VHH binders against UPF0313 protein MJ1155. Designs and how they scored, part 25

Target 1, 273 residues: UPF0313 protein MJ1155, of Methanocaldococcus jannaschii (q58555r285to557)
Amino acid sequence: GIVPVQFSVVTHRGCFGGCSFCSILHHQGKVIQNRSERSILKEIRKLLNHEDFKGVIQDIGAPTANMYRMGCKKGLADRCPKNCLYPEPCENLIINHKPLIKLYRKIRDIVGDDVRVYVRSGVRYDLIMYDEEYGEDYIKELSKYHVSGRLKVAPEHISKKVCKAIQKPDGRLFKKFLEKYREIAEKVGGIKEVLPYWLIAHPNCSIKEMIELAEFIHKNNCYSRQVQVFTPTPMTLSTTMYHTGINPITNEKVYVPYTYREKKIQKAICLYR
Key: E = the ipSAE of ESMFold2; O = the ipSAE of OpenDDE; V2 = 0.75 times the mean of E and O plus 0.25 times the DockQ between their complexes.

## First folded at step 13 (VHH; framework vhh_vobarilizumab_d1)

Design q5 (from p3 with D107G; at its last look DockQ between E and O 0.87; V2 from the best seeds 0.00; counts 0 for: pae E 2.04 > 2)
Fold by ESMFold2, look of step 13:
Structure q5 (fold): chain B 273 residues (1-273), chain A 123 residues (1-123)
Amino acid sequence: as target 1 above (273 residues)
Amino acid sequence: EVQLVESGGGLVQPGGSLRLSCAASGFTVSDYYMAWYRQAPGKGRELVAGIYSEGSTSYADSVKGRFTISRDNAKNTLYLQMNSLRPEDTAVYYCAREGDWFITGPGYGMDVWGQGTLVTVSS
């Protein structure tokens, strides 16, 4: 058999997210390399003429879908040692969804109402929450036009201890995002469902932290089978924590779930309904 | 082949006005995001105004309400109308065209630049 042709468009490369486990820095870097609207729309026009095109653009995306035209306004990302987002956003970081909203609208204008255009790449919900000016408008655009099924987000965990090790916001911000997203999606008649990606067995994640996550998932109705087991890979902070038992940023000891048995138990807890 | 040529700079008193022009050749101005940048001595180039292919505009906060970007598609020319000029507007002004790939940051998205035109705001 023949695999159906899938149509997707990449908008940018790079990620300034700063997650301790993430190898994107080593492959693409913190610098956001953007495509121009002209380049993206030219590719869209070519896709519409493809003989196998069946009216669905499956992804307007990137490794982190909502970093288009974001990044360091001073152009220093390739040389700066700071984490751009943790513990709080750098004052020189451009966080503004207006360019992405304009791009989505231009794509819809070109393709017409009969073509479905989706964002299946994950979004960083914290960027939405940090964007006071256009964050709500971005939720409106996504939920109404660009979500197929459930919006993919990557909170990874919700426990304070685990999220500190990962260098991401904890469940307090994620809960606020879930409430805001669902309220706005309801008002505009959009897709309210959210699909979080979870990372289990990360340093500082014991059975206790997995129980916290399971309780959060139940109370906030954010069940997901998108569960990854932390795997130590070269050149990440999380891998250093895994091998040393110490967070090199804070100099604190961290719990490390080393055994296969514990990792299996953590996965079972995460998937429990 | 592709070229941008600015004109209209000069010496002007505070509170005065100038209109800068940017003649484009080798491409159609309305097909691209076009922008004006400025560079004061010892500083990097900074965006002051932009116009998208569909005609929407954006401005730096420091020039909003005083500067107007526009274009004349028949003449293939970009303009910057500068009103209520201040001494801090003194700079070399450049017009520029957006490239197909660019890094987020000052001036990194532009693949074609003009030579610049000097604007001096002084008594």
Scores: ipSAE 0.368, ipTM 0.762, lowest interface PAE 2.0, mean pLDDT 89
Fold by OpenDDE, look of step 13:
Structure q5 (fold): chain B 273 residues (1-273), chain A 123 residues (1-123)
Amino acid sequence: as target 1 above (273 residues)
Amino acid sequence: EVQLVESGGGLVQPGGSLRLSCAASGFTVSDYYMAWYRQAPGKGRELVAGIYSEGSTSYADSVKGRFTISRDNAKNTLYLQMNSLRPEDTAVYYCAREGDWFITGPGYGMDVWGQGTLVTVSS
């Protein structure tokens, strides 16, 4: 659904995710621009006093919800061509959820128990998994206090072949996350439900890979209704692959589902129960 | 006028202690994230310690267990207690206030800086 901007708070700008299909890199860049806690809390107080406020902050969000105060410790992201997360996180990348957890708690302290504060922006589950110190604490906070209905995450796909093209971790890491999230959410009495975003008909995604995804969804009891068909957008790696049939990074040929018929079939496979 | 003024620097022997002060004017220290930075000769400025508005603190690994950041709200002053000083701690130390917007990384987004105070650790 549409999140009302009026009662949503931005925590930061930018995204260092480096997803092949995403245009955020070109619009906002991969340098994380953070808002201070003071600034954020000031805005929160203003919202609380608004005559139309109904006791719900719709989103404490950003392009990626959990990149707050993360990024290159050397401050080089603006001139670094490297993908910060793929195939593995850069050694210079600060991955720490503690600041965000603290921010959530401060917000809750200000708004009180009668006000709900939701995180409806997408969460990078891989960042949670990479944060050995505070990742689980972040799950506790999210699931217990800040998830409305389902946690929004974006694995996009699980096939190694497709995830290589997308430049995201494959299903192995996502499976681990699901297990961990559900376990922790259960323990703290939080929201256990996850809403995975699935991207189909991406370069390197054939019917074979869709069957793999469908099996994964079934085996892991994933929600499958949030599915989108890949659509080329200007200036993305995925778009280049779509038009050329080649991965320009590896110079390998990639399969591209071009036909409407195949796209429809892939979507049907994903939604099949 | 918004201003930060450091004091307390000087010459100290290895193993010694110093207490730096940062007096703030024009704003309330406890409302902001505040931090101490240092810059050694020939090196870049680095984060030493930070204190959030609620009072939680963070430290660089190199100073953990030796340095303590604190504040006195009544005096509107930030402090850095430095114990067990080492020659490698020699630097100009700066206090700074975090701005409303900042990029991730040491020294980025701090919108108010002091003039700095020199700390020299030498036998």
Scores: ipSAE 0.589, ipTM 0.804, lowest interface PAE 0.5, mean pLDDT 93
ESMFold2 (binder alone), look of step 13: mean pLDDT 83; pTM 0.829

## First folded at step 15 (VHH; framework vhh_vobarilizumab_d1)

Design r1 (from q2 with Y52W; at its last look DockQ between E and O 0.78; V2 from the best seeds 0.47)
Fold by ESMFold2, look of step 15:
Structure r1 (fold): chain B 273 residues (1-273), chain A 123 residues (1-123)
Amino acid sequence: as target 1 above (273 residues)
Amino acid sequence: EVQLVESGGGLVQPGGSLRLSCAASGFTVSDYYMAWYRQAPGKGRELVAGIWSEGSTSYADSVKGRFTISRDNAKNTLYLQMNSLRPEDTAVYYCAREGDWFFTGPDYGMDVWGQGTLVTVSS
């Protein structure tokens, strides 16, 4: 049969996340390229008049949905050798969810109560946690109006060793996010469910680290079938670690799960209920 | 043609007031995010205040409670009321319009700038 047309709107391009495995750099770059509200709202109004529109905007999104109007205030991310977020946010990094909250509200005002508007692109939970001023308000807006089923986040792992190699926060921050998100979503009558995306078999991820992840998943009730097995691709730090067995940033040896059999075992552990 | 023209700058004593105007031509001010920026000698430009097309406003922490951005849609003009002026407010003040695509960075996404108007706060 005929597949229905799905409608989505892009708010920005690029990602300053700095994850060791990420190849977004050669497609979009680290400096965020934003659309103005005028441009986005004009597209929304045009979309509403499309003959195939059936009342659902599938995604107001981007590679990372909550980087709209964020990034280096000096515009240097593409040529700066420093990681913008790891081990901690750079002092020049703009982290502020107010522009997104305002945009979502304006979209809802235009489309009316009978149109559903979702954010199906993943969000970076660490940006929410780092935004003391508007992070909680962003959780309210997302959970109440813009989550279809479960909120998509990409913690990748929770083990300190693995997250250091990936250059992302570990499970301590993710646990705090889960607690805060669920508490706020419950209070406003929003969608409490979170869908984490896991990356297994990354350098430094042995069976021990997978057991640690499985215990975390059970203790924190964050089961997910969204599991990606790390695959080395050209031009990433993670691929260098894979081939050399050494983290080029820290000069430390890293464990690499090379065999297909180990990768299958790690996946099975991650999916165990 | 598209233009922004600032006026209202001058010399004022600390604690005084000034009202800056920004006359726009070639486009409708209320259709765009509009902002005031300032640049002190030897420093980069910094955001002072902004007004969104629907009328909401934002301010830099250093000017909150002292400055007010507004507009007159009939005159197609943006304003900045500056009260309780301090020596550190001394700068060239610019009116600017946001473009439809822009990079996060020091240009703040502005595609049209005025020539600027000098504000000097000195005893």
Scores: ipSAE 0.468, ipTM 0.806, lowest interface PAE 1.4, mean pLDDT 89
Fold by OpenDDE, look of step 15:
Structure r1 (fold): chain B 273 residues (1-273), chain A 123 residues (1-123)
Amino acid sequence: as target 1 above (273 residues)
Amino acid sequence: EVQLVESGGGLVQPGGSLRLSCAASGFTVSDYYMAWYRQAPGKGRELVAGIWSEGSTSYADSVKGRFTISRDNAKNTLYLQMNSLRPEDTAVYYCAREGDWFFTGPDYGMDVWGQGTLVTVSS
């Protein structure tokens, strides 16, 4: 998981994202372990009184920032092998940003207007889109009060083939999110800029898919230098794909860019302006 | 000593109303997230309603519009107003306090529980 910097507050542990390349599932599990508001606010008060505090809370953080108080309503996640979000959100998954919005507001009430409180951990944009009741409210709160510079989101890719391998939504949903976020942020006078994280040279990502990504980035004006070249790590689905050339879930053959040359080319395509 | 004591349960006809009380001692209810749970015969425990320290509330879909969670800070007491009761609302109802760490789920992370009060909805 993400290690918070000084004067950062952890809101929860775990991640039910189920990303194929991510090892967080194996380290923290997909059961969300939450801190109570009381506990978090108590820590906030302590931070405010710290001699080295300079008026900035760097992060209200977690592996994924907006999974606070979300998860399986039946408490089955610890023994459920299913991906909670892919290809569609599980019907048992609690997707509600209201608790997190309340937490943000309460923190702002405590720290006052002279203290900045940022969310620097990655935000799952798809969860926002799936939350029909409070998703937009979350964008309002986030963009207006808690984003520093650019909103960090991790679509990773937009190609259908690559996203299938990664087990994330494809570019259609991300495009919708970008439009919605920018619109709402503009209305509330918040930060409109988005910083997408891209994962390249993942299994099933060829030059063709990178061209598709480059075109998407240009059309949607979502340029970013946050580009990560896929590197196999132990105990991940993506690593299995990398070594076998097969998606073990679908038994389909996947393209794997093995050469350094291709990886370099893909990175260049992704960074092209 | 930290303690929760429920009261107000009983037999009621469908469409009727009950008000449950949860008296807290040893801590202040308004400092914590508090919740009502229920367990029906042969079923697992489920969250019914919750109230945050700042006063915001949440409800299970099955009770929305019918149940109201509230608290009296002066009395240090949690309440559950139950209206339009249905036979499927029959259960033992528990009040609970949320701990500093908790898991998202039915009753995970609640560190203080009452003994429960039985609510029976029957004609």
Scores: ipSAE 0.269, ipTM 0.681, lowest interface PAE 1.3, mean pLDDT 92
ESMFold2 (binder alone), look of step 15: mean pLDDT 83; pTM 0.830

Design r2 (from q2 with M110F; at its last look DockQ between E and O 0.10; V2 from the best seeds 0.00; counts 0 for: pae O 7.6 > 2, placed apart)
Fold by OpenDDE, look of step 15:
Structure r2 (fold): chain B 273 residues (1-273), chain A 123 residues (1-123)
Amino acid sequence: as target 1 above (273 residues)
Amino acid sequence: EVQLVESGGGLVQPGGSLRLSCAASGFTVSDYYMAWYRQAPGKGRELVAGIYSEGSTSYADSVKGRFTISRDNAKNTLYLQMNSLRPEDTAVYYCAREGDWFFTGPDYGFDVWGQGTLVTVSS
């Protein structure tokens, strides 16, 4: 696992994202295990008194930053084989950012104006979009108080074919998010910049899909050097696709870029300015 | 005064059912993550089930499909419905409120505990 950055606080464990390439599901499970506010705030107070504390809390984090106090209302996630978010959110999934917003505010109240509290863990933008009641409020809080340079989000790709393989929303939803985020951030005087993470050379991603991604990046002005080349890891759906050339869920054949040359080309396309 | 009081334990035959109650005072159960633990003779304390403030639940693998954790907000009470009981379910059952995350032991950082109620599954 990744070693946490010093002066970071974990808010919860687990992830119900269900991304095809991610192994978190196998390590931490789909059930969100939350820390109490009391526990988190107590840790914050301890950090403030630490001799090496320099006025910055690096992260209020988790595998996914904004899954705090979310989860299956029926308590079925740990024995449910269904993806909770794809192709659409499960009707049993509680998507509510209010608890997290409350937590952020309490933390700010404790640390005061001289201390910065950042969210550096990845944020699921789709969860924000699905939260009609508190999603915008979360953007306000996040952009105004908790983003250091750029908001880290992980659309991974925008092509319909690739996103189907990854089991994430495609570029249509991400585009809507970008527009909404930038608008709200502007209104509240927050950080407007977004840092998208891109995954290339994933099963079902050919040069054609990379050109599509490059065009999207240009049109939406969301340039990023955070580009990862897909690498098969044990116990993931994407790895199965990589080895078989088939999507085991749909039984459809998928394109797999195997050659180093193509991977290099795809990376170049993604980084093109 | 913050307090948890378990009740409902007793002797039951294998395959039987039992419902445990945990009455809370001094705080609101729906504001906290609450859990049921159990400790069998000669064994360590283990988590059985948990319920988050928003209502989501989790279970140990050994009790999945058999046990159900719930709460009544009006009564400020936590429940554990235990069905299809087995001899290996015999233990003292405790309800607990989530506390500090800084833990290394089996208490999982919970800061309020009940006195426990004995469940014996035997023919």
Scores: ipSAE 0.015, ipTM 0.243, lowest interface PAE 7.6, mean pLDDT 90
Fold by ESMFold2, look of step 15:
Structure r2 (fold): chain B 273 residues (1-273), chain A 123 residues (1-123)
Amino acid sequence: as target 1 above (273 residues)
Amino acid sequence: EVQLVESGGGLVQPGGSLRLSCAASGFTVSDYYMAWYRQAPGKGRELVAGIYSEGSTSYADSVKGRFTISRDNAKNTLYLQMNSLRPEDTAVYYCAREGDWFFTGPDYGFDVWGQGTLVTVSS
């Protein structure tokens, strides 16, 4: 009968990820807007006293959970023509998970052992891989304390062709992440399971690329029911590709799966067990 | 009206001491992360010391062991005790309050600043 009350806390807004399909840029912007630790911890203490609180903080995050206090050192992301992460991280980009690890630890100290604190927002696995100083410590922290069931990541696809259109790393980096995450989580007794979010029917994603994705999923044991069908939304690069058949960044022609029938077939391939 | 007012700057000889004060109005100092910044001639602002709402403190490496940040919650005032002063400590010192929201970038994090107080360390 009753619907459980869920409690979540936003840590920041914005995303410098540069994903071609993402409409978050229109709602939140490219420059990361952070909450102070004080503001976050004050909200945590307030919700502990809420009459409906049942000992679970569902999410400490944002649409991209691990961008807290990250971003351009110069604050220029909203007016810089360069992609901050693709094809590789900009030299001016702060990628460091220490502030987030510190925040998680402070939250756990405040709420005590009886309260579960999760990160259900997706993390960018590439930021973890790029963080030479604290990436592994972040995996330890997440897997041991903050994963409810499976770690949510958003690789979207793994095909080189599709990921280039999306402006995200392809399956080579994602495979390395899966191996590193699982190895570290095993060692610290944490949750090893990963829940990838897939985006199908994106420009450059034909049936061939979906078969490639399905093979990757089976080979690497990263099954997911979290599958979104690309939908053109205003003011994104992916929507431009959808309508023109051309990638405006590379000036290359792109395949576009326009028909509902093809999108349905792609979804079936992606969900195949 | 939210406001920070610094005082206590002046001229001191190397090795001397000085105490800066930052009177806050319009908010409770102990509810916020409060910090001292300094700006030397021709340089950008740099963090000197901070005090968290729960009372823990943080210091720049260049001032550890010489400077002490503190607050008097009854007077709603932040302090910076500066001992063993060096010519390199010469700067305009600002107190600042961390905002609830801030953008990542060079000046992010603080939404209220004082006007500054000059500290000059010279023979």
Scores: ipSAE 0.400, ipTM 0.782, lowest interface PAE 1.9, mean pLDDT 88
ESMFold2 (binder alone), look of step 15: mean pLDDT 82; pTM 0.822

Design r3 (from q2 with S56D; at its last look DockQ between E and O 0.77; V2 from the best seeds 0.58)
Fold by ESMFold2, look of step 15:
Structure r3 (fold): chain B 273 residues (1-273), chain A 123 residues (1-123)
Amino acid sequence: as target 1 above (273 residues)
Amino acid sequence: EVQLVESGGGLVQPGGSLRLSCAASGFTVSDYYMAWYRQAPGKGRELVAGIYSEGDTSYADSVKGRFTISRDNAKNTLYLQMNSLRPEDTAVYYCAREGDWFFTGPDYGMDVWGQGTLVTVSS
């Protein structure tokens, strides 16, 4: 409308992503706490009757939008010392987008064709790539119906060295995701555009790694102004690396970009088009 | 006042059939994800079959093709049709309702349970 009141619905809490810089653990935990479909759909029905509702549900989301009903099948993520996703997904990890696809379809059935329903929370692209059964169908659903402008993803970086420190997949998997997402979105007439969120100046990210990122961005046409500068957050692995110069998981020395000047240079390199 | 009451358990020969019923009161069965669980002696409870509010079903691998979950909205009742029963199916069977919040894990955050009905498959 004229001045939209934004309406969003939370589907779950928590994140098992295991990123070295992320402090979600001290706020929400690694075990995913889900809402039932009934609870979510009841909220949607109430929202439709709100006097300020103007036909847009801004976000069906969570800290990581595509972790709904995912996680350790044993419920042990908060007590387990292992990373659920890095270097590869744990055998006990439920990665299946069918519950989200069903939820999105039920929401669309309730709200009708004239209401737009978006996922503006970021998705973990690696979960999509790891889901052999429903990953492609999830791309179809997202790109066709639920992307506003560009699909938000958080690869953070693409350099092997930096991504190892972050404990996320490197640019090899992200490139495959970009190709698969764009191909499928094209075929179904969906939104092909991807909006990556970049994290610069993380431990192991020198100017060399920023040049590598800039080259990747140009080659793969994934420009973004969504650039965050790493800042140490209490109680994270990345903060340990920042203060000690050592990756506590690998026992390897890490480069730490600590000066304001270097951080500004890295940002400029990242944003160059 | 919310209740689940199971019935239909009993003794059956291998290869036989049995239909379990779960009468619900205080809520509408079709508004919830409903499930059958079972607990064999000395084991934890395990999911057997589930039915979503929209009618989609899911089954444990060990029972696929032999068991069918269904519901009768007029009677507000959940069913489990069990065919080709095996001694391994011997357990106490419970019906359960999903709560509005639940953790990902083995129990799915069920907030209402029936009392259980014993199924014995005797060779």
Scores: ipSAE 0.433, ipTM 0.793, lowest interface PAE 1.8, mean pLDDT 89
Fold by OpenDDE, look of step 15:
Structure r3 (fold): chain B 273 residues (1-273), chain A 123 residues (1-123)
Amino acid sequence: as target 1 above (273 residues)
Amino acid sequence: EVQLVESGGGLVQPGGSLRLSCAASGFTVSDYYMAWYRQAPGKGRELVAGIYSEGDTSYADSVKGRFTISRDNAKNTLYLQMNSLRPEDTAVYYCAREGDWFFTGPDYGMDVWGQGTLVTVSS
């Protein structure tokens, strides 16, 4: 989500991610509401002239950083019950990073070389992978100019069972992304480090799945302390699973780690080095 | 007064070419993202081509390689060069200006529209 800070710029609102645990869908909706380049650049110019500006734009942000100008080409998202990305991207979904790349470049042109412009909002790695034409270009731009420290990505988990419950791609796609990102970042001299966000103790996540995650983290050298223990929140699919022990979409029974002890163990497994 | 006026539509044979014009008044075309839309009979409005203020262009897949969006800053006019026209290109074509906020979709939150010009591709 967006964390408002001074000298951050919002590029758009909404999120069509459709993650089972996320409440953003209910707050901002699936329809992407974009700011025009004109509007964004106007704000950038104002920031540059601010007396307290210290040469850093903290974020070019949104609930998901790289959904700018993406979404349903038919404009049906507001009344469409379908998940736009899972299990596969909808054929009506516009997945194109070119507008965002252009925006980044325009911003850099305006602020000059002495000003840093960061993307600190989370990036959907799967959208990058689905964009065959501009996905790699986005990695080039992002890694070279806009990442501070580590790239924030949120695979949440890698286990097939857990990812089915979360309605996100599993570890196969994330592994491919890591390899591609690191390769491209190395080539352009960008930031290679990634910071994955992990969600543990979600419905369908047992110790078995956490061992699988731990092995994945080790094998792919993607260690992170960004670990969240699933907590039910109102109006989410995951919350329904938590309370019912059933996936309401598939009518399948799901494992639910209820005990504090298990949650603690899962966290320890995830943080193990 | 802010206004867009399209012209250049007409009847053309398949494989033919047309050039549409969009004359703007009340604002500077080069300051805005501008786009061409079209609406075919019985279909929804769809984006055809767009041009950013810096001159970068984008196209729908269906028209890539055949259509070219451009502008003349001195004339404050937007253009759509349409080559290798097909019957499925038959539609009313609209030029539009993007507002400060826009929604991803057929209209993209464009805040100024022309009246449209009809393009008919038929043998």
Scores: ipSAE 0.591, ipTM 0.804, lowest interface PAE 0.5, mean pLDDT 93
ESMFold2 (binder alone), look of step 15: mean pLDDT 84; pTM 0.837

